# Designs tried in a protein design chat: VH-VL binders against q9h9l3. Part 133

Target 1, 176 residues: q9h9l3
Amino acid sequence: PRKMVAIDCEMVGTGPKGHVSSLARCSIVNYNGDVLYDEYILPPCHIVDYRTRWSGIRKQHMVNATPFKIARGQILKILTGKIVVGHAIHNDFKALQYFHPKSLTRDTSHIPPLNRKADCPENATMSLKHLTKKLLNRDIQVGKSGHSSVEDAQATMELYKLVEVEWEEHLARNPP
Short names: E, the ipSAE of ESMFold2; O, the ipSAE of OpenDDE; V2, 0.75 times the mean of E and O plus 0.25 times the DockQ between their complexes.

## First folded at step 7 (VH-VL)

Design w46 (framework fv_nivolumab; at its last look DockQ between E and O 0.75; V2 from the best seeds 0.00; counts 0 for: pae E 3.3 > 2)
Fold by OpenDDE, look of step 8:
Structure w46 (fold): chain C 176 residues (1-176), chain A 124 residues (1-124), chain B 107 residues (1-107)
Amino acid sequence: as target 1 above (176 residues)
Amino acid sequence: QVQLVESGGGVVQPGRSLRLDCKASGFTFSDYGMHWVRQAPGKGLEWVAVISYDGSNKYYADSVKGRFTISRDNSKNTLFLQMNSLRAEDTAVYYCAKEGYYQSSAYIRYFDYWGQGTLVTVSS
Amino acid sequence: EIVLTQSPATLSLSPGERATLSCRASQSVDSYLAWYQQKPGQAPRLLIYDASNRATGIPARFSGSGSGTDFTLTISSLEPEDFAVYYCQQYDNWPLTFGQGTKVEIK
């Protein structure tokens, strides 16, 4: 089987009103939760909103941050050929300006069996925090210091493992 | 500038159907989830439905589930609400609303932009 | 569902006075809380998002605070155009819900 990694990104607001979500941190973990990548990333545009409450990103983190183009290259090298697991992963790929093949992508926010297992509506997009609490009895994204993309990536991988067998069989029968 | 323009409201009898449209401009429509929120005359705000950025996921308030259908056409920057089996309690101004920004593991579902609203009146 | 209770129902004040509006959640919503202003015949307007961030174009006299279950919207000095209905809204869990609103009226 192909190697599997989980990814989570933190984004800051750029553009005139800070509504553009720009990559500011990326974390990648392997199947066992070991950190393969964790870097602060400098967006090409001026940051208007650090969104610190959610992103955990502060101005000081950008002082020695890796330029976006360089970071993107590093990240893509890790992702290439892997099954990539994420939560609402489309947003991560958008921020990376890269889209992984659909057949090699697993989005835990769009796995009905996972929602069912958590006693959630199958057609609702549930938060990573909620699913993690329900299924893993673990609190993530607590406090006011912002999210940890490493913690979130690890939680995402663990959630996927709960439904991996069932979902991979489903995908085999119903390839995207 | 962001603009949302609702249309399709009117007066209908109970049990009838009506379709609302919302035309969006001033932003990348296909990047954002869209919502319908309604407000009965003289009352507060009630969330109605949401549709994901690509239309693949939909969720409804219990009060409209099974009767309303939210959809979108990203090629036309248009949001829709098909309302079937209308009831008197569905009488309200219906707003289309844009989600705020998005983060990796969570959608930030406040509404930074609203349409002007379109009035739907259900009466016999 | 998460119930948001706003208080007071009506707040009667004069221009220049400080307005303090409360929004209490039946369970924690972290900081997934927004405030809106609505004037008669108009759509709601976003004031505060993520509990304490002012939306673009919102005057500095508006501020939001709180986390978990207790939130406050403060208008440091009321302007004539600030007399309106204010709603809080949580986006922590489904279904999305609004408070019943607080009407700020001129004394």
Scores: ipSAE 0.458, ipTM 0.838, lowest interface PAE 1.5, mean pLDDT 94
Fold by ESMFold2-Fast, scan of step 7:
Structure w46 (fold): chain C 176 residues (1-176), chain A 124 residues (1-124), chain B 107 residues (1-107)
Amino acid sequence: as target 1 above (176 residues)
Amino acid sequence: QVQLVESGGGVVQPGRSLRLDCKASGFTFSDYGMHWVRQAPGKGLEWVAVISYDGSNKYYADSVKGRFTISRDNSKNTLFLQMNSLRAEDTAVYYCAKEGYYQSSAYIRYFDYWGQGTLVTVSS
Amino acid sequence: EIVLTQSPATLSLSPGERATLSCRASQSVDSYLAWYQQKPGQAPRLLIYDASNRATGIPARFSGSGSGTDFTLTISSLEPEDFAVYYCQQYDNWPLTFGQGTKVEIK
């Protein structure tokens, strides 16, 4: 397969009102869905809101978590020069404080052919959960204990594979 | 510190057009999706339209689809709603609203900040 | 489209009393639900997001609970400034929808 990886991050709330989204976990999988990276990450700022319903992160996960600066270096080494697939991936890049070239970025929340296959409005930004159920007949993000970034990254890669050929051809004709 | 200020409301006749502006300050405008929500006199809230952080994705309520166009200018921190072919039933206070926090694989579309609203009255 | 039904339509209570407001969704919205307060002539104010998280500056007497299809907003002891209209909103699926509102008024 191509030099392609999928990423999914989990954020916790930091800052004055817990409104700042800080990286607290990152999972990266290869084209076949094998885990390349999966670490809990300690933000440099005090955690105000663990957002556990979505993040799956609890205080216990911060014990021995990798400090942000170290984790960021490890993650960027994996992403650099590769096609990076994600869902709402701009959020992951913001949390990483990282710029990835648009030509090498694939966002499954912004691929009209994928929505079309799911019988969804082409310009509506659909959740990963809904696209995965419609197209892969699989339930992800189940239960009340939070999401698995590994599960989300794997589902994201599988969704991209459904439109990879036609979308890569589109991008070749219409470079970002 | 976060402020959203709407302008452009007024009284117009059916079939005419009107453009609403929403000027944002106090946050990184280009990082957030933005919405328009309206409220007819004495009625409840109705979601109208959304635009993604970069302007690439737009979606509309069925009641306004084909008549309203949402857009944004990130260099000016401004959100727009172009309203064409206005009908009496479009009479409402129009609010611009900011999405909450961002999370990786989820879109969290509650509204943590709202503008004061601008009244649009469509009558003959 | 996901329909949100709020009950009761009107709640007539006195200051100091407990208010319990219900919001029922026509299908599961997980925890993608928010509550807003609106006073006459004002924009809505966020109270609760993600079903149970209290927004910044919102007094502790406000609490949210529930998941799936059944949600509750509770005001443990009504203050004079709490008499207002309350709306729930789901953001699990398109289009985004609001409940019809519950008016909390003075007896």
Scores: ipSAE 0.723, ipTM 0.899, lowest interface PAE 1.8, mean pLDDT 92
Fold by ESMFold2, look of step 8:
Structure w46 (fold): chain C 176 residues (1-176), chain A 124 residues (1-124), chain B 107 residues (1-107)
Amino acid sequence: as target 1 above (176 residues)
Amino acid sequence: QVQLVESGGGVVQPGRSLRLDCKASGFTFSDYGMHWVRQAPGKGLEWVAVISYDGSNKYYADSVKGRFTISRDNSKNTLFLQMNSLRAEDTAVYYCAKEGYYQSSAYIRYFDYWGQGTLVTVSS
Amino acid sequence: EIVLTQSPATLSLSPGERATLSCRASQSVDSYLAWYQQKPGQAPRLLIYDASNRATGIPARFSGSGSGTDFTLTISSLEPEDFAVYYCQQYDNWPLTFGQGTKVEIK
């Protein structure tokens, strides 16, 4: 029986004018929302823009951050063989420089039954914030201090649970 | 050098169909969501449709739902807009537009590159 | 649907002057707001994303500010090439919407 985890990442700006998005935090939670991994990660490139109002990353977080190569190894060890849930998850995998099997990937931004429960158009890619507000009656990403990847991963798992039975059956009938 | 080149515009009668193409180059096309945005002559901009990076998810403005179909062929770096049952109010310059970067758990949908547009005129 | 209201409709200024363009949203769009410049016969060009970040290649005289419902595009010292129509766009919620534009013209 496959184990399920949820992942969320926070990114900072690197490269010219800070336009490249690089991994600076990653959080992974289990099915019950318990934190399995939560590390600040030092990108291999110089940070030009911390993007703190959205990312929550500050210079202090980078002082003892885990180097990207080491963090990636730790993260991939956790993800291997598991169903991984995320929101817009292809961006998280891009930041990790990693591909996870599509048959083991669940993206809450692309689940029509979830949108339907939220009274949203089935094929619109709704934000995590909006789905969480509509379906869980919770406000996440509150204030100007930035997002929390732990909070976001936990919300993502709770959203998936709302449609888990229906969606897993759908995928069994319609393999990716 | 990112380039988006639209083609397929023209003059058609109401009720007829047109297909627009947008050829992309200078970036990894299959990494990005793509949009169509239109602008009626002398008017502002109106978002029309989006297709996800892999083509699996599509969404439309209410004004075109059921009449327009967005699609993509990632092997040819091409975005399409099939426009059926055209109406006079569909007259516009149609732009293809590329999404910017993604951030965290959200889709961030500003358009960092635009084509030069192709004119569609629907007149009786 | 989130309505974006731009003001003024037309802004008549001379080169070297400071331009201040306003965009007001009918509900909060957080910081998910972009600004575009469009010259006659051309496609829009991205100036600002995430309310305040300059796009690649955009001169430092362009700056954006605001969050929630009230946003401002500022051009600190107008150059001849800056006379154009400017649009704001929100990407917080579907459908994506644009303001009706502010035309910046030579006085």
Scores: ipSAE 0.473, ipTM 0.812, lowest interface PAE 3.3, mean pLDDT 90
ESMFold2 (binder alone), look of step 8: mean pLDDT 93; pTM 0.949

Design w47 (framework fv_nivolumab)
Fold by ESMFold2-Fast, scan of step 7:
Structure w47 (fold): chain C 176 residues (1-176), chain A 124 residues (1-124), chain B 107 residues (1-107)
Amino acid sequence: as target 1 above (176 residues)
Amino acid sequence: QVQLVESGGGVVQPGRSLRLDCKASGFTFSDYGMHWVRQAPGKGLEWVAVISYDGSNKYYADSVKGRFTISRDNSKNTLFLQMNSLRAEDTAVYYCAKEGYYQSSSYLRYFDYWGQGTLVTVSS
Amino acid sequence: EIVLTQSPATLSLSPGERATLSCRASQSVDSYLAWYQQKPGQAPRLLIYDASNRATGIPARFSGSGSGTDFTLTISSLEPEDFAVYYCQQYDNWPLTFGQGTKVEIK
């Protein structure tokens, strides 16, 4: 049956001059958009740059945040064996230090039929914000206070559902 | 230490072809989208082409679409630009450029590192 | 295509003075705006990304501000090495576009 979730993470800058992107929040929603997981996550390294304009993360959110190792275990328990949908999902898996099978991964930034429906170039990688506005007539990631990973995960699932039948058929014919 | 080194530039006649290479080092090449940006003598910067981290998506400026082809070989940390049917208007210094840091569902297409550039001169 | 208009075309100032450079977009680019410095014979160098974040190694005298259509690059006190051409770039929508540049030159 349909074992599908959508994920979106937020990163902060760690390492020399904030060069490294470290996981600091993760949201996971089910097929219907209900929240299965949403936690602030404490990186094991000192945070140099909160990247608040994009991440929405501030120092206050790190107080009592779940340590990376614990959060990773919780998240992987939810993702394992499921079809995982994301936008630029490669970035989320990198921050999680996790490998998810390609056959169970769906990246809404790399689905040509989705771009076609949005009247966008099929091979250009479009932002989640633009696809959501074009196809769902909804403004996400508004303001200067950062993104909501819950909002992003929900939008991502809704976008995938627009092409789900066509894309699953394509993948069955053309396995990764 | 991040380094991008272009090569392959030179003087060519109109209608001919040229291939530019960009060798990357000091970062995980396969994690980042890569771009070509050019600059005509005494003029400003013009974006030319992009290729996604895995090579599956490619997009071009209208001025070069159908004539230029961007590609990459992640096993060799190398970015390519195949330039066909060259015109005088393609005369420029060509830079390869790396996308910025990754951030969840966002592609941040500012250029944190640039190569030194390679000059392409199309005669007449 | 989104057109970026930089003003002034040329800014003539002395070391120690404040430089204020403008970049105006033909439509909103949110905060997806970067600034680059280019010296003669050199590749561009990233100064500011995401409208206001200083890139690694960039001195504190450089600051960026703005959102939507109006953006500013400020150099609080010009050093001799700051005399160069400055470009803004938007990455909100395709194709990626640059402004025409502002030349900061010695008075």
Scores: ipSAE 0.657, ipTM 0.877, lowest interface PAE 2.1, mean pLDDT 91

Design w48 (framework fv_nivolumab)
Fold by ESMFold2-Fast, scan of step 7:
Structure w48 (fold): chain C 176 residues (1-176), chain A 124 residues (1-124), chain B 107 residues (1-107)
Amino acid sequence: as target 1 above (176 residues)
Amino acid sequence: QVQLVESGGGVVQPGRSLRLDCKASGFTFSDYGMHWVRQAPGKGLEWVAVISYDGSNKYYADSVKGRFTISRDNSKNTLFLQMNSLRAEDTAVYYCAKEGYYQSSPYLRYFDYWGQGTLVTVSS
Amino acid sequence: EIVLTQSPATLSLSPGERATLSCRASQSVDSYLAWYQQKPGQAPRLLIYDASNRATGIPARFSGSGSGTDFTLTISSLEPEDFAVYYCQQYDNWPLTFGQGTKVEIK
């Protein structure tokens, strides 16, 4: 497998009125879509808003969740030195309180050739759900019980693979 | 407390240019996509333009493509709309609008906060 | 572009009555639909996002429902402050589009 992984995080609301996005689940898959990491994560701050509609996280998931600092250490060991693929991945990195080099980061919400293949405007950011339906003919994030970060990470990797050759060539000629 | 404060509106002749500014406070400006939405007098809302959180992606309504340019300065928490070659049909109140909370999937392009609006009148 | 059609154009009701506002999309927008309230001389205010989620500070009398092409905003019991124009907005596809608005006025 390539030194490439895909990540998707789920966040819950903490801080005043739930304004802060805190990591509450992280899924990481390898190039072939096999799960390398999938854990519920306990934020260090009180959860004000579970955001269950999108996160899929409920109080029951927090009972045996991995504390943030321990989970962060585990996750960073997996990400360090690898090409990390995500969708609007800056939000995942922010929730992890982590800096990943731009040269090793691939954001499927910011790849013009991917939008072009989906018959979408190249400069508009499209949702993961839309791109996955258009390009992979697959429905993800169905229902109102929240998203599966494993499903989202797998879809994100498959989307990237559709443009991998041409985008890696572009990045080689135009380093970030 | 989130605030968006617009400025730069006024009366301008057809074919001229005008720049609108939107000063943001109360949230991490660099984390969110920003939009301009306009409303002609007595009419409904019309989406105008979007800019991504980092300024790398921009998209426009067909009615303004090639004439309007959206930009942002994250160090100053400010959104801009440069309006060139103005036409009578561009007469409207222009609103600065913030995208909703984003989680890694999907994008939430509803507008949880709006500026007060600034009136642009294009008259001959 | 996706066209949103709101009906009725005007809804004349008294305080205490239930208001039901419709928004119909020309093609599926899944659940990517928001509702806004606008009063004269004011900016729009977000009420509902993702079809049925109430925005922060919005009273429980406001509720949204629907998916795909047919959406409804319900105000269970109108308060004097609720008489305003209401807009739906889709964010499933570009360009982002709004309905033409429904005016809720005092009978």
Scores: ipSAE 0.278, ipTM 0.766, lowest interface PAE 4.6, mean pLDDT 90

Design w49 (framework fv_nivolumab)
Fold by ESMFold2-Fast, scan of step 7:
Structure w49 (fold): chain C 176 residues (1-176), chain A 124 residues (1-124), chain B 107 residues (1-107)
Amino acid sequence: as target 1 above (176 residues)
Amino acid sequence: QVQLVESGGGVVQPGRSLRLDCKASGFTFSDYGMHWVRQAPGKGLEWVAVISYDGSNKYYADSVKGRFTISRDNSKNTLFLQMNSLRAEDTAVYYCAKEGYYQSSTYLRYFDYWGQGTLVTVSS
Amino acid sequence: EIVLTQSPATLSLSPGERATLSCRASQSVDSYLAWYQQKPGQAPRLLIYDASNRATGIPARFSGSGSGTDFTLTISSLEPEDFAVYYCQQYDNWPLTFGQGTKVEIK
């Protein structure tokens, strides 16, 4: 059995008018939902927009945050060689400046059987919040204080487990 | 800075086809989902179609499903809407619109940038 | 589909007055609600996203509030350039839907 982890990242706005999404927190959980990594990460550029409503990140979290280069090294050691599950995971990999093999990547925003189970159109990209409510009967990303990347990573792993057998069989027949 | 420029609108008879183009600049086009939104003369806004950042996922309003096809060419920073079997009720200004920033595992499908719009008139 | 109902349909006010615009959803959209301003002959302009976040460059007199099914856009003191049509939009569920619009016109 190949090892599987789920990841969720939080971004803050850097660059002109805060339009660049820079990594500011990363959470990684194992197959059972246990936390393997959860750190606030200091971007190398000045933070223009904390995006606190969604990220949950405030200036206080940056005081002892792990510098990007160090955090990236730690994260990549966990991800390398594993099946990595995420939701809209391409953007997480972009924020990490990391290329993970497509054969080892599982994006719960692009799994037609998962949408089908949720009574959603197979080709529509659904939010993590919606799929979690429909399929796990659980509310995530609640409140105005920002999202928990740990909660999001855990929900993402649980969603993948609902379609794991049929999706792995599909990928074996249709390699990416 | 960020610009979205639509083209391809015009007057066309019912039952015919038209293709709309939307040229994007000033942002990394391949990172964002893109949408088409229309507005009939003197009426409100109606969402038409969406395409994911990589073109793999597409979804349509029921009113256009089976007749319209959304597509994109990330190498050319261009969004397309192929409109077939046009009806009088498709008469509208068509806007291309860019999704907001991606945050965590959340897609934010508010429209932070809009094109100027291109008028499509279906009349006989 | 989620239906958004805006009220009033038309709001007649003078410059300097406070405008309060309502948007009600047929089911909860959490905080996935945006507000747009549209002036004659122009494309819509984003004002508020995520129910209460002001978009870049939008004056402080514009504010959004609410969650779930009831949302409000407030313009604390109308400027001449604020007389326009305002639309709410939900992005919680497919298909994406807009309200029918509220026209803010000069009294």
Scores: ipSAE 0.616, ipTM 0.873, lowest interface PAE 2.3, mean pLDDT 91

